# Designs tried in a protein design chat: VH-VL binders against o27280. Part 490

Target 1, 266 residues: o27280
Amino acid sequence: MDSMNVPEVLEIKRIVEESESVKTFIFSWDFRREVRPGQFVMVWDFRDEKPMSVSLIDPVRSEIGISIRRVGEFTDRVHGLSEGDLLGIRGPYGRGFELMGRDILLVGGGIGMAPLAALADEATARGMRVDALVAARTADELLFLDRLEAAGVNISTCTDDGSCGFKGFAHERLLTLEENHDMAAVCGPEPMMFQVMRILDERDVPAQLSLERYMKCAVGICGQCCLDDTGFRVCAEGPVFWSQELSRVREFGRYRRDPAGRRVPW
Key: E = the ipSAE of ESMFold2; O = the ipSAE of OpenDDE; V2 = 0.75 times the mean of E and O plus 0.25 times the DockQ between their complexes.

## First folded at step 23 (VH-VL)

Design ig21 (framework fv_acasunlimab; at its last look DockQ between E and O 0.89; V2 from the best seeds 0.00; counts 0 for: chain humanness VL .670 < .674)
Fold by OpenDDE, look of step 23:
Structure ig21 (fold): chain C 266 residues (1-266), chain A 118 residues (1-118), chain B 108 residues (1-108)
Amino acid sequence: as target 1 above (266 residues)
Amino acid sequence: EVQLLEPGGGLVQPGGSLRLSCEASGFTFSKYWMSWVRQAPGKGLEWVSWISTGGRSTFYADSVRGRFTISRDSSKNTLFLQMSSLRAEDTAVYYCAKWYIGRAFDIWGQGTLVTVSS
Amino acid sequence: SYVLTQPPSVSVAPGQTARITCGGNKIGRESVHWYQQKPGQAPVLVVYYDSYKPSGLPERFSGSNSGNTATLTISRVEAGDEADYYCQVYDESSDHYVFGGGTKLTVL
């Protein structure tokens, strides 16, 4: 099946309540269709379509999971769905995370933990040591902690309000962690990722970071997700980028473009 | 100029040892994984070993595991390959190679010939 | 161990298009990279991530991937393109880099 085709209508097999604002929708998946952590799918609710990261990849159960945060009209509609309801899914698209080495640091903020949770599963399955720094504004917004723990991930938490773990931001917590890793994977608010990338670079830790941009086609044609100067298309060359690539992207951590193409500061 | 220089090759007897060096310049050596790749005379490329940036993790091809040791010194911008228990089949030009995005190699040394012969 | 399979040789006339294939059962999952090696020289990266080219490479070089086969395409072949070409992947299951057997491109 061509991933660029019309969305496949899939039944929501089950819904997992991750937090007050985040749900994971699970679908049956034919794994002849390859999917990697860090890749995204386009989710179609028959009115609108949005890119969403894959947060669960389970070849044993032949399932994938998509974690969606309630942030607007589209996600409000999706969050209103029940098991047995239908969604259109096309993809997966984009470049996913690449794993190398024996140990990996995951740094995630909020819903950014979605693709990292999938990556954690893969990494642990391969026998890698996985450390995860999970950040959120409050304790109630920390995602996938039980899942990560069950997978054998060493978790460090931080919250803006100090309600759980380290009080502060992810990059601040990272500064208190002295151990280096073979590589890192980062996903979350772009300002967070920017600061984290800086620290990782100073520590000579190769890092991959997953970007979020407005995506329309998901196939590298429309250009809506193009990054300034480089011409990188987040849907084609990303959403996962190596830090070396992002170092060339001037807008990274500074601004993004809205659906109208206007620069919007972070 | 970005380059990798590989001194240390030469003739060694079977069972002998040899240490290869690869000196990096023109880029921040400490930020990249590094590899050794070898090529026997008239043969194809064969990956030998790679090492993480901090040197904490090392990986080896089955053909050299237990005999070769990859290491690095960031203060000297140098990659090393300690070879022991050398065999005739280890005869090859040895390249050091710099990691590139996607797990490719964008920079190669010119290679150094290691000949294992009695 | 994971194996990448290349034809041992490909011959083309100048100005024609050369296609070098690389087969592997994980090519659908792993990105393929290509190297050019001329006699007495070190390999040079010519294609990475299946289809991307390093800066400085001519537009005549392109890469594609379909199913379990990656293809390096060299259009408007020149005498200077005569070289050995190697495909390469990284096998995450073993953390090994894997090279194909190489293809000798002869320009007739």
Scores: ipSAE 0.931, ipTM 0.956, lowest interface PAE 0.5, mean pLDDT 95
Fold by ESMFold2, look of step 23:
Parts: C-alpha cells; sequence; structure tokens
Structure ig21 (fold): chain C 266 residues (1-266), chain A 118 residues (1-118), chain B 108 residues (1-108)
C-alpha cells in the first residue's frame, strides 16, 4: 500500500539525548521507502501531528533517526516517551537537498543542523569536501559535532553567548570564513537563514535553504504550507528551496505564519 | 533581453584546436553554473562540460576529458571552451547553457557549428 | 554512465494526446527535465522537476515521473508541437548531466 499518506505506528528503538533540549528518536525503517537528506516526516503522537526532519539515514542498520527539539506541548509529550513507546510516522515527504560539485558549505542553526548532519554524511560518502558552520545560543546546544568530525567535516562554531567558538550570529561568523564553495545548504531560524542567504548571494555561492512552515496534509492539497508570493507549497515544492526560488518571496525572513495562517513577526 | 551568444566556430582539421566563447547578457552571469552541450548533425543532445560559479570546479563528459577545457571570466560575462586534439566525432553544433533550478538549463545560446574534417 | 532511453519517434493526430517516455533505472528518484527543439533552433525547456512548467508555457504540456519511467504529455497536440523532445537528468554520482537520445514528434 502507499504508506506515504497513512501513518505507520512504529516503536521507538533508541533515544539519543543530543542536548538538554534535543533528542533523536531512532526507528526501524524499510528503505524501499527511500529517504533523502532534507525530506521530512509527519510525527503523530495520537493527539497531534507535526513535521520533523530526518537526521539519520542508515540503510545498513535499516534505521532512520528523527531529531526533535522540545519547544511546545507536542514536543514536550514526545520527549516524555521511552524506548518501546509508539509514534505514528507518515512519509517521507518533500524535496530533499541536491548535491553538485566538489565542495559544500553547511550552515546550521540549532535543530537546523539535523537535516544537515544527514546531508554531511551523504556528501562525505560521495567524496565532497564539507565545511560546516554550526551555530547555537550556547555551547551545550551545538549539535552533532562529534558525528560531523568523525565524518571528516571541517567544523567552525559560533554561539550567541561566546561559550564555544565565535561569539555572535552565524552570518557574522560566515563573514570571517573562506568565501569560495561550489554550493551551500542552510537550515535554522528563518531570520538567520535570510542573513546567511544574503552573504552567499554576494559571494555568488548557490544555496539551498530548508524552510519550516505550518503543515497539515503534507502532500500539497490543503494549501496551509504555501508561501504568500509564489504559491509554492513547502510540503510539495520544498521544504528545500534554491536561493533563486526564495529571492522574490517577501515573507521569507520577515514574518512567519501561525497555525491559523496569520502573519506573525519574527 | 536575456541572451547567450556563441560567436566563432568553423572548420578545423583533425588534431587541431579551437576556442569557443559564449557572451552572456541580461542576467548576472557570475551567479550561475554554466555548461556546454553539443549536437552532432542529425543526432541528439550531448552534455560536454560544466563549470562552477567561481570556476573552482569543472566536469567533463568522458568523450572529451583531457582534450577540452572549460573556463569563465566573470568580469567579461564570458564562458569559454578550449578544444584540442579534435576528432571527426567532435563535429557538432556547440551550445552554451545556463543552469536553472533543479539542475536544468533554461537559457541556451543559438549554437555555433564546429566541423572537424580534412 | 547513467543511461536514458527514449523512443526514436512518436506520431499523433492533431487534437490527440502525445506521450513521450524517458526510461532509466530508478528514474523516479531523479528530477527529470524536458526540452523541445525545433529544426535549426536551440532547445527550449518545457518541463523541469518532473512536472513544473516554466512561466508562459501552455497548460497542454505536463510531466510525470515514477519507477523507471518519466513521461512528457502533450494534450490537444497542434502542428506547432512537431519537434524533437529530450529528457535530461543530473547524475550526482558522476556530476554529469545526461540527456536521452531524443524523440521526434510527428503531427499528422
Amino acid sequence: as target 1 above (266 residues)
Amino acid sequence: EVQLLEPGGGLVQPGGSLRLSCEASGFTFSKYWMSWVRQAPGKGLEWVSWISTGGRSTFYADSVRGRFTISRDSSKNTLFLQMSSLRAEDTAVYYCAKWYIGRAFDIWGQGTLVTVSS
Amino acid sequence: SYVLTQPPSVSVAPGQTARITCGGNKIGRESVHWYQQKPGQAPVLVVYYDSYKPSGLPERFSGSNSGNTATLTISRVEAGDEADYYCQVYDESSDHYVFGGGTKLTVL
């Protein structure tokens, strides 16, 4: 049957505590349903359903990992679960990252490093040079550093409070880094992504950015994930967009939408 | 007006060399990967080479690797293809093409004919 | 080394639907793009990302991609649609672009 539209109830096989606020939930996965870095799944806790990025893609162990930051009621409930507990999973959905060339810059803020960690594994396996700028508010929130280092990624860090690496925002650190890459991939808070996109555009580095918007159907029929200027559906035409697609979108980086579709300032 | 113009081309003997150029206008050339694509008379499209925006990375079809060199000059909005050790099977119309979202090509030049014949 | 296979020709009557196939091993996992080329002219992008249309293209052109086959569909075919059609992917493993061999559409 087409499991893309119907949640499958899966047992949580392992839980990895990535930080005080982020856990990775690992499930057995049948890779006849292929998964690309940057695609997402809908996670159902039997009360509500939210999109979550895939952070681990492991066909050898037949596993996927989904990293979830505690940020509200839904994620609080999911963080309270234990190994052996059940979650519903629909997917994968959306357009993943596309790779070109010999090197790539990853810029991740907070939980935005989750899909980029999966992309880093794929890029290094293909022999690309991978540089990563990993950003967080504090050192304790820098995600996946050991995993990235083990994969051979060249890591730069920044923290808002200066507790690790450069003190400041990701875009400020980026200004001090090597300017030449064939491409970039960016995921994190939308204001950060907007500022990073501007710098990459000035450097003529083509970039892909992963957006988070409110979703309900995940297959492009309900319209709740649309961008206001283009009619692009984040669940169908995204969540990963090329920067050329986003440069004409007025809402990007300037405001967000709540579950009712109302504009809310960042 | 958005354009790619390939002046040049011509007749060259086997083993000879020729440099093609492609001038871009109406868009910001430096922001896009660029390709050469060729088409032998009466045959299909064959990708030849592409180059990254900064010129750092170049890729070639197996049929031309080691004989052709792609380059670009962003100050002149120009893409180049240096062809050497030319063979009869290199006879084709050569197009330059601009990268488009999804790794497609949205803007093509009108093409220039290269004939390799004795 | 990724190979795309197209039929050499397709014939349809005006007003009917033409379907041009592009075969490839697991091509449904690739983003497929389609080009129209009229005699003596450069190719023109008519479909990208399997099913997206460049601005200004007639609604009659559509695309799909699943399994081992991508398809360009042209509804209500007109004489002006007579052309060669090429499919194209990007092969990430080699960093090469790959074109199909082309399909000549004849409108009788």
Scores: ipSAE 0.799, ipTM 0.908, lowest interface PAE 1.0, mean pLDDT 88
ESMFold2 (binder alone), look of step 23: mean pLDDT 92; pTM 0.948

Design ig22 (framework fv_acasunlimab; at its last look DockQ between E and O 0.87; V2 from the best seeds 0.87)
Fold by OpenDDE, look of step 23:
Formats: sequence, C-alpha cells, structure tokens
Structure ig22 (fold): chain C 266 residues (1-266), chain A 118 residues (1-118), chain B 108 residues (1-108)
Amino acid sequence: as target 1 above (266 residues)
Amino acid sequence: EVQLLEPGGGLVQPGGSLRLSCEASGFTFSKYWMSWVRQAPGKGLEWVSWISTGGRSTFYADSVRGRFTISRDSSKNTLFLQMSSLRAEDTAVYYCAKWYVGRAFDIWGQGTLVTVSS
Amino acid sequence: SYVLTQPPSVSVAPGQTARITCGGNKIGSEHVHWYQQKPGQAPVLVVYYDSYRPSGLPERFSGSNSGNTATLTISRVEAGDEADYYCQVYDESSDHYVFGGGTKLTVL
C-alpha cells in the first residue's frame, strides 16, 4: 500500500478506557502492512486529521490500538465515538523505535506511554528485560500499568503530587535509579524528555526519543513538522530520533512551532 | 580527527590465542556501541561481535561464539577482541566499527590482519 | 538467519547510472545501509537509513528500499566509484548485524 493513499475507513472494534482522559481505540489490522512501535498513523474523523501513535500491536488478534488523550475539539469528537463507529486511518508513518541489547529502560510521561507500551510488548516478547519509569501528574493519569505488569515489565512510577510512587518528575526519579541499561526509549512532554535525555547522556545510555510536532501531510512534503537548523521532518526522519540526532536540534526542549509556524515555548 | 586504530594483529597457529585492540579518538567512545567486523582475504564483510556502551551486553556471530570475547575499557577508549581456539577460517582483516544512528557504522578502523596458519 | 543477496558484479560506463541491488525477505521493512570499499581500504558508509547520505558524500549516491529489494544508485558514475559495495541490516531477532555478499562495481 502506498503510504500516501487516502485513509482507510475502519470500524472501531473496541474501546478501552485507560483513564479519565485517555481511550484506546482498537481496529482490525492487516499485518501485511507492517507497523512498528513508535510509528504513527493519521486519524481522520471525516472533519479533521491528527497524528496518533500506535499503542498496541497484536499480530495474533490482527489488531492495532491507538491511544488518544482528550485535549481538544478533535479528540473530544473521537472520544464521543462508540464501538462500531468509523474512523479513517492512514499509515503507519515515520520511523519507529529500534531495539538493541538485552535490557531497555522506558521512560514515559502521560500519553507518551502509548508508543512505549507497544514497544514494551515487543521487547518483552523478544526476551528483553524491560524497566519502565511511568510518570504522570497524578495517580489517575498513570497509563498502562496493568498491561505493562502483565507483560513482565518492571515498573517504577512517579507522580507530580506524590499520589503514586515517587513524588516528583520523571528525571528526578531517574536520578534515583542507579542501574544503567543497554538503551532507553523516551516519550512524553518535551521538557521531561529533554531532562531525561541529559541524564541518559551523562550515563552513556543510548536513547531514542519520540517527538511531537504539528503534522499535516505525514509524508515529508509540507514541511510543517520541520525542526529548526537540521531540517529534520518529524514525520519522515522521526518521530523517533536517536539522542545523537536530537543533540543537533536546537529547539528540542526549548520551543516548538504552532500551526501558524510561530515559535511557542514549552 | 575521529579515528579507530587497531593494533594486535599477526600470525598465530591454529588453536592459539590473540587479543586485538581498537583505540578510539576524536569522539566520546563510552557513548557508542562498538563492533568487530572481519573480512577474509578476497571475501566479503562478516560481522563478528558487538558490545553495549557499558559492556553489559555482548553479542557474537555463530562462527565465533564461545571462542571470541568482546570487551571494552572506557577509561582507555579501547575496544578489545580476545580470540581463542583460532582456526584457519578466522584468517581475516579485523575492523573495529563505531555504531551510528539506524544501526549503521560510520567510523571504521583501517583493520588489522590476523593470519591463522601452521 | 537473515540473508542479504547482492549481485557479485555490476559494470557501468563513466557518466552512466549504476544500480546495485540488495535482496532480502521483507527488506523493505528493515533499514538498509550501504558501504563502499576500495581495494586495501576500510569500508566507508555511503548511505544509511535506506536513503540518507552521510555528510560529505556527493548527491550522486542515493538509496531506496521497498518490498524485497534495496537499491543503491550511483548517478554520473566516475572512475573513482569503482569499488566493492555492501548492504547491511540489523537483525533484531538475533541481534546480529548482517552484510550482503558485496558487489564489485566496475567502471568501464
């Protein structure tokens, strides 16, 4: 299938309530069309289209899952849908996570745990030791804990308010964890990722980080998701980047561009 | 200048042992996975082994597993390959190679020749 | 084990375009990297992530990867391009790096 094709209209097979603000929409998927953790799809509700990370990849059931946080008009509409309703899906797009080594640290914040949950499944299936640092503002916003635990992931939690696990931010919790890993995968608020990357770099842990930017075409044509200085297109060269690549991106952790192309600080 | 230097090659008898070294300079060695790749005379490239940054994880080609040991010393910016029970088929130029994004190799040493012969 | 297949040799006249293929099962789902090796020298990365060039490499070098075939394309071939070319992937199932058999490019 041409990645530039019109969205395929798919029926929502089931919906999983992950939290008050996050739902996972599950679709039947033809796995002749390969998808990797860290890749994203464009979700079309026949009015607007938004990029969303794949949070579940299940070749056995021939299903994929897309976890969506309720944050605006588009996601409000999507959250209003029911099983049996339709969505347009095109993709997958972008570069996914690459796995190497025997152990991996996952550091996720909020909805950033979506692609990491999929990665955790793959990593554990391959026999890797997976440690996950799951961060959220509050306990109620911690995502995929049961799923990760069931997969055999060693979980550490942290919350801003201390309602669960370590009281503080992900990078602060990370500082208390002394063990290093072969590699790390990080996804969440960019300020979090920035701090986490710094610590991982100091520890000589190769890391991949998934960025979020405004995406319009998803195929590297429109340039809306271009990163300053490097010209990296998040939809083509990302959204998963190696820390080595992001070290070249000046805007990382500092600012982003809004739909109008204006610089907006984090 | 970024470079990898590989001393330690030479002639060894079958069943013998040899330790290769690869000294890195011009980049932060401790931050990169490292590999050994070899090339028999007139033949293609064959991956031998790779090691994680901390040296906690090592991987080997089937052809050398149990006989070769990859290690590293970050304080010396040096990668090692301890070869034992050497065979004639291990005769090759041995390259050390630096990991690059996408799991490529962007920096290679000039290679050191290991000849296993009676 | 994952296997990459390359033609043993490719010949091209100066100024023409050379195409070197690398075959593998669902290689299009992998990221392929290419190396140039001249006689007596170490390999040099010329294409990574299927189609990207390292800094300093001329635009004449390009790559593509889809289906079961990755292709290294060298346009406007020069005498200096004569070398062996190797494709490479990483097999996550075994954590092995895998090289193709290499292709000798001869510039006629």
Scores: ipSAE 0.932, ipTM 0.957, lowest interface PAE 0.5, mean pLDDT 96
Fold by ESMFold2, look of step 23:
Structure ig22 (fold): chain C 266 residues (1-266), chain A 118 residues (1-118), chain B 108 residues (1-108)
Amino acid sequence: as target 1 above (266 residues)
Amino acid sequence: EVQLLEPGGGLVQPGGSLRLSCEASGFTFSKYWMSWVRQAPGKGLEWVSWISTGGRSTFYADSVRGRFTISRDSSKNTLFLQMSSLRAEDTAVYYCAKWYVGRAFDIWGQGTLVTVSS
Amino acid sequence: SYVLTQPPSVSVAPGQTARITCGGNKIGSEHVHWYQQKPGQAPVLVVYYDSYRPSGLPERFSGSNSGNTATLTISRVEAGDEADYYCQVYDESSDHYVFGGGTKLTVL
């Protein structure tokens, strides 16, 4: 009977500075309200409300972590908060990642590594072999490397500028990696995810991809998060989709929609 | 158009062996995890085994582990179940089934009867 | 192993609504799929991801899942809906698929 549509006001227990632009905010959490990797929450700062991915799920310590990149007014205000300050949390919402088999490839770009870090923890705890390709524009923006290494994840890196690891795009690095995984999970800029999905499909590696769209209600009523062609709502039928679901979606990797519903190029 | 065909059932004695095959058509076989599911006469569905797209990973129900081996050959679009050390309780209709999003099964064969009796 | 529990049978008059339950510990955290099986035939997927309908399935078939119970609902039941119905999940802990015991729907 827990109401997921009304924010619960929670105290910020800890703040972890992941990079110059990314902080993880940790809250105590009652796990009768279950959370899975790939689900999101709506974060309310008492003025505005934005969807954020869960990056840490720790039922043993009764904690969740939410990683937020500073990119605008809302996230600037949240980054200015301290331990002990309050935020409203609604959720979790959406479809999380599903695990199958003995090994998994993770491909993350920028803040897209946040939900994949949570998935890596779950996969390693289940005894899966985990390979992760962590991509960013620069070395300073590579996220969660120490955490992934401590979990036993086999890490490959790439940066657009070559400052760490392979110089180039994630899909170019992917071509040099082991081809045969039971499954993959992908999260990052949608153009990157489209290119990665194509390579994984050619390799017959089933993949799940996490999409971003504008969200208002987070429960699938308002239609603001819909994908063209299918009517899938990212907040209800996603944000995680199997590549088989996305193969018929013409907008994927090509354009997005603003809050008014207008097409905007990626 | 999309189809799974399971020739190769039959009568076998306890302790015997039998190899089932399942030929796929109308979809790209190599892209999907595949399963065997069985149904004893008058009983419910019981999952038996599944295999990854590359064939590297295989999983078995406890009731068949060590006796059954799942395999696939993408060049022949064919799924196999090698059954050994057969018991009377293995008597069932054996279906092959194709993975569907959400870890469901959307395409099933019509099934083949395996009878284990002396 | 994870266990799914279904009632052995459900009876309903034509035109009425049938509800078939699938019980499991925290099944609301799983994705539940439903199959229809007529005598002598292979199972047919009728609901997946708790509530999605496969292409070509009548709107009369719907599903829900919360807490410890998933439910397949068949509205305006027809004689052709008589069949056995199975629920199914995937148990990530074991990497095993799990089926319920089945429910025989009788249309009187």
Scores: ipSAE 0.810, ipTM 0.914, lowest interface PAE 0.9, mean pLDDT 89
ESMFold2 (binder alone), look of step 23: mean pLDDT 93; pTM 0.953

Design ig23 (framework fv_acasunlimab; at its last fold request DockQ between E and O 0.73; V2 from the best seeds 0.85)
Fold by ESMFold2, fold request of step 24:
Structure ig23 (fold): chain C 266 residues (1-266), chain A 118 residues (1-118), chain B 108 residues (1-108)
Amino acid sequence: as target 1 above (266 residues)
Amino acid sequence: EVQLLEPGGGLVQPGGSLRLSCEASGFTFSKYWMSWVRQAPGKGLEWVSWISTGGRSTFYADSVRGRFTISRDSSKNTLFLQMSSLRAEDTAVYYCAKWYIGRAFDIWGQGTLVTVSS
Amino acid sequence: SYVLTQPPSVSVAPGQTARITCGGNKIGSESVHWYQQKPGQAPVLVVYYDSYRPSGLPERFSGSNSGNTATLTISRVEAGDEADYYCQVYDESDDHYVFGGGTKLTVL
């Protein structure tokens, strides 16, 4: 086979401090392994291996970037690394975003803006009009604003505390925004994505959503691609799904699963 | 249950005009991108045009751009193709088709024949 | 726009496996869809997203896509499978749909 199923050990070329809790790690990348926005890689720190979304795809500089939020022991260890340190990378894996039409709305919550930033670059490069709603708890946690602005993206912001832009949740801000887009892409906390998806469906805006928690199903080793007991099964390769795929899934937005596969409330 | 019906078609002289319609039933028409696809007698499938859900954006094959106009009326669940400046090479069966996950087409009409002949 | 190449015909004996190819530059990076068309009928979607089967289609229809070739596979071919088969992609560079030229499957 020509695909890589063994981690390639790569040097961290640069580290960008995106916020107090988010860093982007940049690697040289051989683009004979093509990468699409919305795909993920497996990052190996020589102890553990975790899926991470690609946030930067730059064939001109032969670079990819992976944005990582500090949330536990693995990400704490990776955040402690420096330029020149080594990580193992496998991939890419999963279904990326698909583009259609002349304009797109991006709705990102927190680290969910990472794959959407990569998508914004691709959409803008293809001549699409890109509107982005960037959401966070506080102004200091809004990600990629300067990068999006430099790409020509029309940015709206919201923060839970009102420190930047609209005060409130992403779906509340969306209700106050212009309704006409050819398509949308959404990534962030699943409760946010569920509310945003419902609004976009009422507006007849076709949407794609990136679901972080289903990445194991996207690799094909988790065995959890059958999500309901209704007898309807969709064998879909994630992490990116069309909203039509998710509207048939009872679980989405209503509960999550623990590592043993048991249903747990959000 | 789910259907696309294309009444119309017929014989038209070169340089003439014809409007095709496609009536949708059994699904929520306004939520889907829609296309026209044609097939000349004995030939393969050729995509003609597609239109966004709100009708804001339209796209055309190079062979028909400037002569054909796609439109939709969601209140009547109807897709249209206005054909003008018709040529002999536009002779084909014209299908309407519904967008499906992955940018495929899951529901097709039965097609209507347009013949452009002197 | 993007170009898809299919063989004009494929012949197979009943009960055997038919394989219909669709060639394209780096087609493994595209989502490929397949349609069956019988004479005088509209096309019917038989595979989407390279390998997914639409509801109600026989499990005998399957697909794969890697490198420069996508393949529609029909196992235990029946006389009723005799039809034209088209592959299709979406070209994001110009927002056009693209079909292959079609393959006539003959069942001897």
Scores: ipSAE 0.838, ipTM 0.926, lowest interface PAE 0.8, mean pLDDT 88
Fold by OpenDDE, fold request of step 24:
Structure ig23 (fold): chain C 266 residues (1-266), chain A 118 residues (1-118), chain B 108 residues (1-108)
Amino acid sequence: as target 1 above (266 residues)
Amino acid sequence: EVQLLEPGGGLVQPGGSLRLSCEASGFTFSKYWMSWVRQAPGKGLEWVSWISTGGRSTFYADSVRGRFTISRDSSKNTLFLQMSSLRAEDTAVYYCAKWYIGRAFDIWGQGTLVTVSS
Amino acid sequence: SYVLTQPPSVSVAPGQTARITCGGNKIGSESVHWYQQKPGQAPVLVVYYDSYRPSGLPERFSGSNSGNTATLTISRVEAGDEADYYCQVYDESDDHYVFGGGTKLTVL
């Protein structure tokens, strides 16, 4: 565990441009250190450190991928990097997704598709039927479609502006789908996840959802990612939660705490 | 009160059949995967079968595959285990168990004894 | 098939700490759960997700999991803790629940 907490300086092997705002950085990985879909790593650019989901797990090529959306100063710097440049990576951390059954529904929004893409690969490799509802604001923001298709995933798309697939939100599209699944995995904007969880609950589909919160230590010590009332630490008890756990989390879908600890609405 | 009740155990001859029931109360039965776990006299716990919420997917231990059938009726909040071609080694206390987060079992029935003997 | 290995028995004096191990290949990457079973009773979940306690369980019960060994620790053991203890995982490769062989804890 001690070795996991020391960033390993890794060379960017490849960069895949997923969209205008999202890049996947690929690294060589020693799979003696196991990593599961849904887990995250701390990415260190030698100035700052941020948690990022693992979006690619390839034991054959001994590679992992980290998909990063450009949203601030840190990610701006990272997006400026080139193949051959170095980053510090420590982890993986947190609870990943757990797979059960023969079929799974993935519901992802925006960058939330990153961990779900990795999960899709694993599920497909296991012989599961994978259906994926991929949502984004616009068509050009839909992520990993080609990759998912190549993996044999049945894809439904949803865009806010109707530029691709169903016009509307993910939960609205979900309402139009009648088929149930053994289980579901959800990741994206929290309001989306909240609505999707409600629908899945009504349909008696067990679901896991991946939360995003401000993190510092990633090892459950600092408490910055602690959820109100429950005391759940997203970095330790999550980021993947079962819906039963989230049903106890009052703030879920309603607000989060910023780095200063203030409540911020979604 | 959350509970699982397993009536219907008993004595059956080898090659015979028996259907076990597990009645759930105190929670929304339809929302949870369910399992059967058995325990031979003086032995440890052995998982037998589990079923998805909708009953679409079922899984069995190798020792019972092809002989046992797990099913459920949400309208009756009842889990079933149809046992056929029973063998002496199937003699055990059979527990129904409720799925819990992390793939644990948080609720167990009291168990029902099934004795297979000539 | 995934296999969990437990010692058949562990003995401890009252007030002391009991440690029950559960061995499995890379079990540290699995979610391990523990059950207590007293004679003539159904199993009771005492630890889930390696180290978490269900509501109502005393803090004397704790768990850890790393490498190839998960451990159930019972501190300040009482006579009432005498029971069989089982570890359990879920094998995703074949969608089977797997139990250890069980450990009989004797309080001397």
Scores: ipSAE 0.938, ipTM 0.962, lowest interface PAE 0.4, mean pLDDT 96
ESMFold2, look of step 23: ipSAE 0.825; ipTM 0.919
ESMFold2 (binder alone), look of step 23: mean pLDDT 92; pTM 0.951
OpenDDE, look of step 23: ipSAE 0.932; ipTM 0.956
ESMFold2, fold request of step 24: ipSAE 0.828, 0.814; ipTM 0.921, 0.913
ESMFold2 (binder alone), fold request of step 24: mean pLDDT 93, 93, 93; pTM 0.955, 0.956, 0.956
OpenDDE, fold request of step 24: ipSAE 0.937, 0.938; ipTM 0.961, 0.962

